# Designs tried in a protein design chat: miniprotein binders against b1l550. Part 278

Target 1, 279 residues: b1l550
Amino acid sequence: MRLPEELLERARDIHSEAPSHRIKLDRVGSFGLKVPVEFKGFLLLAEADVWVSLPEGRRGVDLSRQVEAIYELSNPPKDPFSLCREAAISLLEKLNYADSSGVSIRFDAPLQDGESLKYYGVEISSIASDEIINKIRVEILGMTACPCTAELIRAYKSSEIAATHTQRSLGILEVSTKAEHPDPDKLASIIERAMSSPLRTYTKRPDEGGLVIRSLSNARLAEDVVREMIHLFLEEFGHLPEDTHILAAVRSMESVHMHDIYAERSFSLDEIRKEISSH
Below, E stands for the ipSAE of ESMFold2; O stands for the ipSAE of OpenDDE; V2 stands for 0.75 times the mean of E and O plus 0.25 times the DockQ between their complexes.

## First folded at step 22 (miniprotein)

Design hb15 (at its last look DockQ between E and O 0.98; V2 from the best seeds 0.84)
Fold by ESMFold2, look of step 22:
Parts: structure tokens; C-alpha cells; sequence
Structure hb15 (fold): chain B 279 residues (1-279), chain A 89 residues (1-89)
């Protein structure tokens, strides 16, 4: 049923009223929206959240305008990073009583893997106020090989057998910056290059053997992977603003244990450069 | 090299500051409407992406309900100035 339009003139505008308790809210929004995006020639169905701040004197948010802001910009489907930044600004413009807005978009990014595909996780956000803060989180699986066990086996009876336990490790890079979102493929590449070896969708036996041998020759602790991720990040993204904040982390699903290993470092570009230059 | 382009379109004040250092292009956009200021930036190290980000800036400015032809001319001016600087490099 569609109600008569003229009722809008007779009904109270509940949202613009003052609330009974005058308390500012930080995030009021619509979460779990399905939004089409175009990423590197792929049409993907992404999940989005949108929100604004609500001042203490306003009872409610115009929720239809929130949803409108992102869906108008998503048709036809376009680059999710542009969508995220544009939608955050659109929310702030459309809902002029808010002092901040936010958009987050989550999707699995396809990545060519020989004749097949693999994927990595991407979550981006844009927070708009008097400035815009853009955040991207990339998660991709790789392989790590334990150097401690490798050394123990090497020392065993002066053995020439190269062996150690290998496992899937989840690498994480999260970047928060005033500049545009970094390219997620470059972040994923940094994570994979920091690992002992990348993972493949499938391999023939000779290629699989080579993958394992490569991982053994590049054995790394989770701590080593995090340090390498930071090194490679600085080489690729040192141009970003100095107050850019980064989180580099690895969660390793250790194949010989019932539990995971986790290593993490957060820093600003300014902070890490001072730390490195002091050595 | 460094330049600034300013415009006022339908009561919206727009300032686009550009710095070109080698092949690094920094673009800072400030939009002011009704006393509210919004500022955002790009740090472009891949000149192939210049057109994409300028088109995004154009779309963002248009969100403020201003004459789209004046916005297009503003962005075309910025593009020409950047491209002239890049040709000398």
C-alpha cells in the first residue's frame, strides 16, 4: 500500500524533533547493505555500512536519505574506493545536522593465480568531518615455514634433509590515512612477499614441490614476517602523509600446535622512521 | 611546482591546491558551504590515475548542488595545468 503524499504535510516530522534526553550519538546508521561494485573488471556484491553523528538536539536520523546516498552513487556499479569516499561526503552534505559521517565497504577481491583465481579480504572505510580519514584493511593467506625446527633438523646427525613444519598464515595490513586508499593489490603483494611462500589455488606436482622448497629456503618467524611487511610497506608507501597509521600483523595457524601464533605492530610513518633512523 | 585554483560556484567556495614534486602529485581540495569546511587530499604517484581522481573530484564538488558546467571548466583548468607541468618533466 502506498499512502497519500499529502499526509507528509499533516504528520509531525518525528526525526527533526528534540529528544526527551538530549544526548549526542556518535554513529547512527544502516548496516549490512548489499551494494554492487566494480573491481578490476569484476562485478562484486559488497557489504556496506553507512552512518552519521546525531546532535543532542535532534531526535532521529533521516535513514532513507542515508541509504539513498550510497545507492545513488552505486548505480551503475563503480570502483568501491571512489564509492566509499564519495558516499561519506554525500552523507555529510545530505544530512547537514551531522558533524561526521562514515561508510565502510567489505568485499573479497579476486586475484589471478595462473589459470585460476584466488582471493583476499578487503575492508575500506571513509570518515568525513572537516577532513576525511580513509582506512583500508587487507587480509591474505600465505605460507610460513618455521626456521627454529628447520635449524634443529639441519643439526640432527648433520642431516642434509631440509624439513620443517609449514602452515597457512593470515597476513594483515591496515592503513589509516588522509590520502586516498592505497591500492589493495599492492598491500596484498607486500603481505605475500613477506611470507615464506604464497599459496596457490592448485599446482601440478613439480610446481608444488618447488613451492615447498621455496618456503623452506625462506623460513621465517611470524615476527620476521611482520618486520618484513613493515620494511616493504615503507618502500612502497613512504610517500603517504607522515601521520598515516599502519597496523601490520600475522596470525599463523601453526600446523604442529593446537593454537595459533600472533604478531602485531602498529605505528605512524613519522614514528617508524624515527625508530629506524636511531639504529 | 605548485599552484592553486580557486572558484566560487553558486555560493560554494572551492580551493584546489596542487604540488608536483617530480612525478608525485599532491592535490588538496577544500570545499566551503554555509560556513562548513570539508578538506580531502590525494597523493598520486602514478600519473595514469590523474584523470580518474580529477573525475572523482568533479563528482564530489557536484554533490554540493552547483552548476555542473562551471565545475567541469574548473577541473579542466586544473588538468591542463598539471599536464603542462608533467610534460616539462
Amino acid sequence: as target 1 above (279 residues)
Amino acid sequence: SEFTVEAEINGVRIRIEVTVNGREIRITVTIEKDGRRIRFMYVIIDPEKLAKYLEEIERIIKLFGVDPEEVKRLIEEVRRLIEEILERL
Scores: ipSAE 0.764, ipTM 0.923, lowest interface PAE 1.1, mean pLDDT 90
Fold by OpenDDE base, look of step 22:
Structure hb15 (fold): chain B 279 residues (1-279), chain A 89 residues (1-89)
Amino acid sequence: as target 1 above (279 residues)
Amino acid sequence: SEFTVEAEINGVRIRIEVTVNGREIRITVTIEKDGRRIRFMYVIIDPEKLAKYLEEIERIIKLFGVDPEEVKRLIEEVRRLIEEILERL
């Protein structure tokens, strides 16, 4: 049922009224939207959040305009990064009472794994004000092998390749920059290369054996993985602005303990370069 | 090498600042409308992506309700100037 349009002439514009309390809000918007995006030839249904700031003198945000803004840009489907940046700017332009806007888009990114697919988690955002800041978070699972247990078993059995416990580990790279969003596949690759071995969706027995042997031969602490992620990140993305902020983290789901091991480092490119140069 | 292209289209002031250092192209776009400023940047290390980001910049500028043909001309000028620099390298 649609109400008669003539009612709009009689109805107050509630959103434009002064609020009972003159307080600015940082974010008002629609969360959990579903938007189509094109990513590496795949059409994906991503989850999106859109918001703007609300000045103290305005009761509410024009939510319909926010939704319209992102969907207009989503047809035809485009890459989620361009969509994110364009939508953030569009929101700020369309809702001229706002001094800031933001868009977040989440999806599982397909990653080719031989004849199969694996995936990594992606969350991208763009925050627009006087400047635009782009943020990307990539999460991918890998495998780590414990070097401490390996060393103990080596000492005990005098084996060339020591057995050790292995576990799944979640690697995380989060990048905030004034530049465009970094390439998510490159970020995922950095995480995988920093671990003992990648995970595979499909393995034949010889491939599985090789994967395990590689892991055992490349045993790494969670701390090692984070340091390696940082190192590889600097090699690949050292061209980003110096004020670019990075979070590198690993959560190892330990197979011999009831708890997980977690390690992280937060840094700017300027900060970490100074740190490395001092050694 | 660096250059700046500026235009005012339908009351919208657009500034595109480009710095080329080797194979790195840094593009900073500033759009001013009705007393508001928006600035965003690209750092392009793969020249093959230049076209993609120039197209994006064009789309973004069009969001401000400016004449699309004038925006197209502006972006083509920027493209030409970048290509001229890249050819000299």
Scores: ipSAE 0.826, ipTM 0.940, lowest interface PAE 0.6, mean pLDDT 92
ESMFold2 (binder alone), look of step 22: mean pLDDT 85; pTM 0.840

Design hb16 (at its last look DockQ between E and O 0.97; V2 from the best seeds 0.84)
Fold by ESMFold2, look of step 22:
Structure hb16 (fold): chain B 279 residues (1-279), chain A 89 residues (1-89)
Amino acid sequence: as target 1 above (279 residues)
Amino acid sequence: SEFTVEAEINGVRIRIEVTVNGREIRITVTIEKDGRRIRFMYVIVDPEMLAKYLEEIERIIKLFGVDPEEVKRLIEEVRRLIEEILERL
């Protein structure tokens, strides 16, 4: 149903009125939108949130303009990172009473795994005001092998036996920067290379044997995985602005325990370089 | 190497600052309309990404409702200057 257009002349514009309580709001928006994106040749249905700040003198947000901003840019489907950055700026331009805007886009990124596919989690955001802050969070599962148990078995009288317990571990990299979003595949690669071995969708016997052998030769504590992620991140992304902020973390689902372990470190590029150079 | 390109298109002021250091290209874009200023940047270390991000910058500037042909000429001038610097490496 479409209401008569003549009503526009008679109706108050509720959103542009002053509120009874003059209190600014930090985030007012539309959450849980479904938007089409194109990523690495795949057409995906991503989940998006859009929002703006609301000044004390304005009663409400123009809902149609918020939703319009991202949907206009998502047709035809395009790269989610470009969409995120462009939509954040479009929101701020279209809703000129706001002093900031934000866009979040979340999707599962397909990743080639031999003859098959696997995926990892991606969430990106762009927050626009007089500057733009771009954030990306990547989460991917890998395998870790316990070095403590491996050393005990090596030292035991059957020293030719190589064994330890292995488990799935969730690796996390989160980057907040004034530059464009880092390539998520590179972030996922950093996490996987920091682990004892990647997880596979499936393997045949020779490949499975190779994964196990690799994991034993790369046995690592969760703490060491985090340190390796930081080292690899600095090699790949040391060019980013000095105030770029990173969180590196691992949650290990320890196969021999009733509980998980967790390790994390957050830092800016400037901070970590000073820390490393002081040694 | 460093250069700045400025333009005013339909009352929107655009400033594009470029720094080339080896193969690293830093592009800072400042757009000003009706007293509001927005600044964003790119740090390009893969020369193959240059075209993609210049096209994104062109699309962003056009969001401000300006003449698309003038925006296109602005971006092509920036691209030409960057490519000349890179070829002199």
Scores: ipSAE 0.771, ipTM 0.927, lowest interface PAE 1.1, mean pLDDT 89
Fold by OpenDDE base, look of step 22:
Structure hb16 (fold): chain B 279 residues (1-279), chain A 89 residues (1-89)
Amino acid sequence: as target 1 above (279 residues)
Amino acid sequence: SEFTVEAEINGVRIRIEVTVNGREIRITVTIEKDGRRIRFMYVIVDPEMLAKYLEEIERIIKLFGVDPEEVKRLIEEVRRLIEEILERL
């Protein structure tokens, strides 16, 4: 059922009215939109949030315009990074009463693993005001082997390759920059390379054995993984602006404990360079 | 090497600042319309990505309702100037 259009002439524009309380809101928008994106030849259905600020003198945001803004840019489907940046800017232009806007897009990124696929989690955002800040969070699972237990078993059995407990570990890189979003595949690769071994969707027996041996030969604490992530990040992304902020973190789902081990470091590129140069 | 290209199209002021340091291209775009300013930046280390981001900048500028042919000319000028710098390196 569609109401007669003539009723629109009689209806007040509720959104443009003064609110009962003149208070600015930081974010008003639509959350949980589904938008098609193209990523590495895959057509994915991503989840998106869109918002703008609301001035104190306006009762509500034109939500339809927000939705239109992102869907106009989503047809035809494009890469989620360009979509995110373009949509954030489009929101500010279309909703001229807003002083800030934001877009967040979430999806599982496919990653080729031989003849199979693995994946990593991606959350990107762009926040626009007088400047635009782009943020990306990449999460990927890997495997860690405990060096402490390995050392104990080595001492006990005098073996070159000591058995140890292994566990799944979630690696996280979050980058906030005034530049474009960093390449998510590169970020995922950094995380995997920082762990004892990557995970595989499909392994043949020889490959599985090799993967385990690699992990045992490359035993790492959660702390080691975070430090390695930072090191590899600096090598790959040292060209980003100095005020770029990074969170490197690992959550190790310990196989011998009931709890997880967590390690993180938050830093700017300027800060971490100064720290490393001082040693 | 650095340069700045400025244009005013249909009341929209556009500034594109480019700095080239070796293989690194930094592009800063400032758009001013109706007293508002938006600034965004790209740091390109792979020359193959230059075309992609210039196309994105073109699309972004068009969001402000400016003449698409004038925007195209502006972006082509920026492209040419970058290519001239890269050829000298």
Scores: ipSAE 0.829, ipTM 0.941, lowest interface PAE 0.6, mean pLDDT 93
ESMFold2 (binder alone), look of step 22: mean pLDDT 85; pTM 0.838

Design hb17 (at its last look DockQ between E and O 0.96; V2 from the best seeds 0.84)
Fold by ESMFold2, look of step 22:
Structure hb17 (fold): chain B 279 residues (1-279), chain A 89 residues (1-89)
Amino acid sequence: as target 1 above (279 residues)
Amino acid sequence: SEFTVEAEINGVRIRIEVTVNGREIRITVTIEKDGRRIRFMYVIVDPEKLAKYLEEIERIIKLFGVDPEEVKRLIEEVKELIEEILERL
């Protein structure tokens, strides 16, 4: 049942009142919204969160206005990156009592893999206040080959046989910057190129053999993968503002172990350049 | 090369600062309305993407409830100035 709209004149506006405890809140919002987006010709159903800050003198937020802000911009469906940046600014404009706003959007990104598709995880956010801070996290699986076991096998009976254990490894790049969100496909490519070999949706036997040979020829520790990711990132995205912050990480699901191996490094562009130039 | 374009549309102040250094185009947009200031930027290294980001800037400015035709003219002016600089490179 829809209630009569004239009741709005008689009802208290609870959200605009002062709260019993005058404490500012950093994030008040609607989480888990389903939002259509268009990504490289694909129509995807993404998951979004929207929020604003709440000043100490205001009891609640206008939640319907938050939801309206992102849904109005998502029809017709558009690029999730533009949607994210625009919605963050729209929230701040629509909810003028807030001093900051935020939007996050999560989806699985399709990636061409020969004549088929594979996918990788993308989460983006935009935080708006005096300025806008854009963040993107990309996760993609690749294959790694252990160099320690490879060296031991090479030394065994002085043979030229190249062999080692291989496993799936999850690569992670997370970038926070004042500039526009980096292209997720480029981030995914950096991660895959840092691995011993990419994973494919399917292969025939000659192609499968080629992936294994590639992996053995490019054996890398999890630590090596993280370092290579950083190197490749700097080549591709060194133009970003100096205070851009990056997290590079790998979780390797080691095929011969009962546990995972993890390596990570976080840094700003300014920090890593100084570190590299000092060597 | 550097340039700045400023406009005031329906009480909203807009400042667009552009720096072209080689193939890198930096665009910083500042929007001020009712005492609140918002600043955001783009660092474009692929000039073919310039039109996409200028269209986004136009959409963002229009969120502030200003005359869309004046915003369109502002963005067209910025685009022309950038293209003139790029033609000399």
Scores: ipSAE 0.771, ipTM 0.926, lowest interface PAE 1.0, mean pLDDT 89
Fold by OpenDDE base, look of step 22:
Structure hb17 (fold): chain B 279 residues (1-279), chain A 89 residues (1-89)
Amino acid sequence: as target 1 above (279 residues)
Amino acid sequence: SEFTVEAEINGVRIRIEVTVNGREIRITVTIEKDGRRIRFMYVIVDPEKLAKYLEEIERIIKLFGVDPEEVKRLIEEVKELIEEILERL
């Protein structure tokens, strides 16, 4: 049922009224939108959140305008990174009472794995005010082999390739920068290369054996993985602004324990460069 | 090498600052409208991506309701200036 347009003309604009309590809100918006995006030739349905700040003198946000802003930019579907940045800016322009805006987009990114597909998790955001900050979080699963157990077994059996327990580990890179979002495939690659071995969606027996042998030959603690991620990140993304902030983390789902091992480092590019140069 | 291109289109002030250091192109865009300022930046290390980001900048500027032909001319000017610098390297 559509209300007659004549009734709409008589209705007060509730959103433009003064609130009962004059308090600024940091974020008001629509969460859990579904937006089409194009990524590496795939059409994906991503989840999106859109928001703006609300000044103390305004009761509510024009939510319809927020939704319109992102959907106008989503047709035709484009890459999620451009969409994120453009939408954040569009929100500020369309909602001129806001001093800040934000967009978050989440999806599973397809990654080719031989003749099959694997995936990694992506969450991107753009926060706009006087400046725009872009954030990306990449999560991908890999495999780690324990060097401690390997060393014990080596000592016991005098084997060149020592057996050890292996586990699935989640690697995380989160980057916040004033530049554009870093390439997610490169971030995923850094995480995989930092682990003992990547995971595969489909393996033939010889490939599976090779994967395990590789992991045993590259046995790494969770701490080792994080340090390697940082090292590889600096090599690939050292051109980013010095105030770029990074979180590198690993959650190892230990196979011999009922709990996970977690390691992380948070840093800025300028901070970590100073740390490394001091050694 | 560095340059700045400035334009005012329909009351919107646009400043594009470009720094080229070797193969690294840093583009900083500042848009001012109705007393508000928005600044954003690109750091391009792959020249093949330059066109993509220039197109994005063009789309972003158009969000402010400015004349699309004037924006196009502005972006083409920036592109030409960058290409001239890159050819000298």
Scores: ipSAE 0.830, ipTM 0.941, lowest interface PAE 0.6, mean pLDDT 93
ESMFold2 (binder alone), look of step 22: mean pLDDT 84; pTM 0.833

Design hb18 (at its last read DockQ between E and O 0.97; V2 from the best seeds 0.86)
Fold by ESMFold2, last read:
Structure hb18 (fold): chain B 279 residues (1-279), chain A 89 residues (1-89)
Amino acid sequence: as target 1 above (279 residues)
Amino acid sequence: SEFTVEAEINGVRIRIEVTINGREIKITVTIEKDGRRIRFMYIIVDPEKLAKYLEEIERIIKLFGVDPEEVKRLIEEVRRMIEEILERL
């Protein structure tokens, strides 16, 4: 049942009124929307948040217009990065009382793994005002092998044991930039290459042996992984604006400990280049 | 190499600035409507993605409620100028 549209002329427009307390709000929106996206030929159901700023003189946001904006752009399903950037701009255009808008989209990205699939986590956002700031966070698991234990075991002269502890480590790259979102596969590749070896969905015994040998050949501390991620990131994405901000981090589920190890570095491209060139 | 294309379509002012340094293509778009200005950019290092991002720019400009055929012509002009410069490099 639909009410008569003529009522719109008789009813107060509550949202356009002044509020009792004139206080600006930074984010007013609809969170947890499910939107279809297309990524590398896969149709995925992503989770999205949309919001706008609300000036001190306006009582409410036209929330249905926010939801309408992203759903109009998501039909037919398209690349989530394009959707994110376009929706952020659409929100500002449709809700002209706002001085900023934002969209975030989260999904698990499929990645080919031999004859099977694996995945990594992706969260992107676009914040629009007089400019647009695009942010992407990628999280992917890899394998690390401890170089300290490996060296101790190697030095043990009466032992035939050749081993070290290996564990899953979660690598994280987060990039905030004025340019378009970096390619998530390239970010995931940087993280995996910084690890001792990648993880596989499944292996047969010879391939499993190869992964372990690879990890021992690339034994790395969590600190080493973070440093290598930064090095590889600069090689691939050094062209981004100098004020681009990066977070590189590893959370390692150390197999010989009751707890995890964490290493992190945040930097701008300008900052890190000056740091490296001073050595 | 650098160039700028400007247009006004249905009261919306559009400025597209392009800088090409070797294989790097920087595109900066400024759209102004009703006193609001929005500026965004792309830094394209993979030339195969040029068409994709130009199509995205076209879609973004259309969000402002302007004649889609004029927008298409504007983007085609930008594409032609980029391709001509790239052919010489």
Scores: ipSAE 0.790, ipTM 0.932, lowest interface PAE 1.0, mean pLDDT 91
Fold by OpenDDE base, last read:
Order: structure tokens, then sequence, then C-alpha cells
Structure hb18 (fold): chain B 279 residues (1-279), chain A 89 residues (1-89)
């Protein structure tokens, strides 16, 4: 049932009224929207959040316009990174009382694994004000093998390839930059290369044995993984602005413990370059 | 190599600054409308992606209610100038 238009003309614009308390809000928006996106030839349903700031003199945000803004840009479905940046800017333009806007989009990115698929998690955001800041978080599972246990077993059995405990580990790269969002596949690749081995959706018998042997021969601490991620990141993304902020982390679901092992480093590109150059 | 293209379309001021260092193309876009300024940047290290990001910039500028044909011409000019520089490298 639609309300008669005549009734709408009599209704106060509640959103434009002065609030009871003149306080600016940082973010007001709609969270948990579902939007179609196209990524690497796949049509995906992503989750999205949209928001703007609210000045102290305005009671509310026109939330319908926010929702319309992102859906207008999502039809036809497009690259989620472009959608994110375009939507953030569109929100700021359409809601001219706001001094800032933001969009966040979350999806699982498909990654080809032979004739099957694996995936990694993607969360991106774009925050628009006088400048745009783009953020991406990539999470992908890999495999780690413990070098400490391997050394103990090597000492005990005098074997060239020592057995050790292995586990799934979640690698995380989060990047905030004034440039465009870094390539998610490259970020995922960095994480996988930093681990003992990648995970496989399926393995044939020869491949399974090889995967495990590789992991055992490339045993890495959680600390090693993070350091390797940083190293590889600098090689691939050293062209980003010096004020680009990075979080490199790993959460290892240790198979010998009930808890996870976690390691991280947060840094800016200028900071980490100075650190490395000092050695 | 660097260049700047500036245009004013329907009261919207657009500045596109391009810096090319070897294989790296840095594009900084500044849009000014109604006393507001927004700036955003691309750093393109793969020339094959240039077309994609120029198309995105075109779409973004169009969000400000400017004449789409004038925006198209502006982006075409920027593209041409970039390509001319890349051909000399």
Amino acid sequence: as target 1 above (279 residues)
Amino acid sequence: SEFTVEAEINGVRIRIEVTINGREIKITVTIEKDGRRIRFMYIIVDPEKLAKYLEEIERIIKLFGVDPEEVKRLIEEVRRMIEEILERL
C-alpha cells in the first residue's frame, strides 16, 4: 500500500529538522546490504555498508538516497573495487550536507585451483572527504609446518625430511592507501607464498605427497610467515605512497594446541623502509 | 614526464595531474564543485590497466552532473597525452 501523495506533502521532513542535541555524527548509514558485483568473470553477491557523516544541525540522514546510490551503480554489476570508489564519491555528492562518506564491500573471491575453485576473503572500503582513502583486507588460508618440532624429530631420528605438526593458517594483509585498492590476487599470492604451502581443494595422489613434502621442507614459524609477507609485499607494492599503512598478520590454527598462534606487524611504507635500511 | 590538464565544465573544476616515471603512471584527479574539493589518485604499473582506470575516472567525473561529452573529450585528451609520452619511452 502506497500512502497518498497528498499525505506526504503534509508530513514534516524529519531528517532536515534540528536535532534535540546538536552533535555531529561520524557515520550514519545502511549496513548489511546485498549488492551484485562482477569479479574475474564471476557474478557474486557481496555484502555492502554505506554511510555518510551527519552535521550537528541535521536530525537525520536520507538513508533511501544512500541505498539508491549504490544500487544505481551496481546495475549492471561491475568490479567491486570500482563500485566501492564510485559509490563513496556518489554518496558525498548526493548528500551534500555530509563532509565525509564511506562504502565497505565484503565478498569471497574465487581462485582457480586446477579444475576446481578455492577462495579468499576480501573486505574493501573507500572513505571520501577532501581525499579518498582506499582500504583492502585479504584473508586466505594456507598450510604451515612447524620448524621447531621438525628440528626435534630430526635430532631424534636423523632424517633428512623430518615429520612435524602441520595446520591451517589464516594469512591477512590489510592495506590502507591513497592510491587505488591493491590487486587482491597479488595480495593473496603473497600470503600463500609466505606460508609453507598453499591449500588445495582436491589433490591427486602424487600431488598430495608432493604438497606435504614441500610443506615439511619449507617449515615456517608464524613469525617467519609475517616477515616473508612483508618482504614479498615490499617487492610487489613498493610503488604505493609512503604513507600507505599495512597490517601483515597470520593466525595459525595450531594442531597441537586448542588455541591459535597469532603474529602481526603494523607499519607504514616509510617506516618499514627505514627499519630495513638500518640493517 | 609530467603534465596537467584542467577543465571547467558546468561550474565544476577538474584537474588531472599525470606523472610518468618509467612504467609507473600516477594520475591525480581533483574535482571542485560548490566550494568542495575531492582528490583521488591512481598509480598504474601495468599499462594494460590504463584504459580501465581512465574509464573509471570518466564515470566518477560524470557523477558531478557535468556534460558527458565534454568529460569524454577531456579523458580522450589525457589518454592521448599519456600514450604520446609512453611511445617516447
Scores: ipSAE 0.850, ipTM 0.948, lowest interface PAE 0.6, mean pLDDT 93
ESMFold2, look of step 22: ipSAE 0.786; ipTM 0.930
ESMFold2 (binder alone), look of step 22: mean pLDDT 85; pTM 0.849
OpenDDE base, look of step 22: ipSAE 0.840; ipTM 0.945
ESMFold2, fold request of step 23: ipSAE 0.781, 0.777, 0.767; ipTM 0.930, 0.929, 0.926
ESMFold2 (binder alone), fold request of step 23: mean pLDDT 86, 86, 86; pTM 0.854, 0.852, 0.857
OpenDDE base, fold request of step 23: ipSAE 0.841, 0.843, 0.842; ipTM 0.946, 0.946, 0.946
ESMFold2, last read: ipSAE 0.754, 0.775; ipTM 0.923, 0.928
ESMFold2 (binder alone), last read: mean pLDDT 86, 86, 86; pTM 0.855, 0.854, 0.853
OpenDDE base, last read: ipSAE 0.845, 0.842; ipTM 0.947, 0.946

Design hb2 (at its last look DockQ between E and O 0.97; V2 from the best seeds 0.85)
Fold by ESMFold2, look of step 22:
Structure hb2 (fold): chain B 279 residues (1-279), chain A 89 residues (1-89)
Amino acid sequence: as target 1 above (279 residues)
Amino acid sequence: SEFTVEAEINGVRIRIEVTVNGREIKITVTIEKDGRRIRFMYVIVDPEKLAKYLEEIERIIKLFGVDPEEVKRLIEEVRRLIEEILERL
């Protein structure tokens, strides 16, 4: 049943009233929405959050208008990055009492893996006020090979054995910038290239052997992986605004231990350039 | 090389500032409506993405409820000027 539209003129507009306690709220929104997106020809069902700020003099947010803002932009489905940026601006325009808005979108990004697929995690956000701040977090698994154990085994049987323990490691790049979101595939590639070897959906025996041998020739500590991620990031994305902020991290699920190893570095582009130029 | 294009469409003021340095294209968009100003930017290092981001800018400006044909003309003027600069390079 749909109620008559004429009732809107007779009913109080509860949302526009003053609240009993005049306190500004930072985020009021709708969380856990499912929205269709298109990524590299795939139609995906992404999870989205939308919110706005609420001034001290306004009792409530028109939540239906928040949901409308992102859903009308998601039909037809389009790339999630454009959707995120456009929806953040749409929220701010449609809800004129807010001084800021935000959108986040989460999905698993498909990645071609030979004739098969694998995936990596993506979360993006756009926060709009007088400027837009765009954030992207990419997480992808790779393989690391321990250089310490490799060296001990080499020394033990200097010509006969090349071996070490290998494990899955989760690489993380998070970028916050005033420019458009960085390409997630490039971020994922940076993480994988910083690892000893990529992970594959499947391998035939000769390919598996090659993967392991490649890992041994590229053995790396978790600390090495983070440093390499930073190096590769600067090569690819050094053009971003100087106040762009980056987090580079790895969590290594060490196959010989009951616990993980973690390494992390946060920096802005101007900060890291000063650090490098001082050496 | 650089240029600025300004327009007012249905009471919405739009300013698009473009800087081209080699193959790097920086586009800064400022939109003002009803005393609210928003500014956003793109730093394009892959010229093949230029059309995509110009289309996104067109869609964003149209969110402000302005004449879509005037927005289209504005974006085509910006595209033409960028392409002229890139042709010289």
Scores: ipSAE 0.791, ipTM 0.933, lowest interface PAE 0.9, mean pLDDT 90
Fold by OpenDDE base, look of step 22:
Structure hb2 (fold): chain B 279 residues (1-279), chain A 89 residues (1-89)
Amino acid sequence: as target 1 above (279 residues)
Amino acid sequence: SEFTVEAEINGVRIRIEVTVNGREIKITVTIEKDGRRIRFMYVIVDPEKLAKYLEEIERIIKLFGVDPEEVKRLIEEVRRLIEEILERL
C-alpha cells in the first residue's frame, strides 16, 4: 500500500526539525545492508553499514539518501574497496549537513587452494571528514605447532622431528591508513606465512602428511607468529605513510588447554621502525 | 619528481598533488566545494594499478556534480604528466 503523494505536502519534514535536545551525534545510519561486490572474479553479497554525523540543530538523518548513495555505486557491482571509498565521499556530498561519514563492508574473501577454495574474513571501512582514513581488518585461520612440547619430546626420544600438539590459530591484521586499503590477499598471505603452516580445505594423504611435517619443523609460539607477521608486514607494506596504524594479533585455540592463547602488538609504522633500528 | 595540477570546475576546486619516487607514485587529491574540503591519498607501488586509481579519482570528482568532460581532461593531464616522469626514469 502506497500513501497518496499529496500527503507529502501536508506532512512536516521531521528530519529537518530542531531536536528537543541540541546534541550532535557522531554516527547515524543504516546497518546490515546487503550489497553486491565483485572480488577477484567472484560476485559476493557483502554486508554494509553506512552512516553520517548529525549536527545538533537537525532532528534526524535522511536515511533514504544514505541507502541510495551506496546502491547507486553498487550497480554494476565493483570491487569493495573502491565502493567503500567512493560511498564514504558520496555520503558527505549528498548529506551536506554532515561533517563526517563512514562506510563499513564485511565479507568472506575467497582464496584459491589448489582445486578447492578456502577463505579469509575481511572488514573494510572508510571514514571521511576533512581527510579520509581507510581501515582494513583481515582474519585467517592457520595452524601452529608448540615448540616447547616439541623440545621436551625431542629431549625424551632424541628425534630430529619431534611430535608436538598442534592447534588452529586465528591471525589478525588490522591496518588504518590515509592511503588506499592494503591488498587483502597480501595481508592474508603474511598471516599464513607467519603461522607454522596454512590450513587446507582439501588434502590428499601425502599433502596432509607434508603439511603436518612442515608445521612440526616450523613450530612457533603465538608470540613468534605475531613478531613474524610484523616483520613480513614491514617488508611488504613499508611504503605506506608513517602514521599508518597496525594491529597484529593471534588467537591460538590451544589443543591441550581449555583456554586460548592471545598475543598482540599495536603500532604505527614510524614507531616500529624506530624500535627495530634501535637494536 | 613532483607536480601539482589545479582546476576549478563549476565552483569546485580540485587539487591533485603527485610525487614520484622511483616506482612509487603518491597522489593526493583535495576537493573544495561550498567551504568544505575533502582530502584523500593513494600510494601506488605497482604502476599497473595507476589506471585503476586514476579512474577512481575521476569517479570521485564526478560525485561533486562537475562537468564530466572537464574532469576527464583533468585526469588525462595528470596521467600524461605521470607517464612523462615514468619514461624518464
Scores: ipSAE 0.831, ipTM 0.942, lowest interface PAE 0.6, mean pLDDT 93
ESMFold2 (binder alone), look of step 22: mean pLDDT 85; pTM 0.841

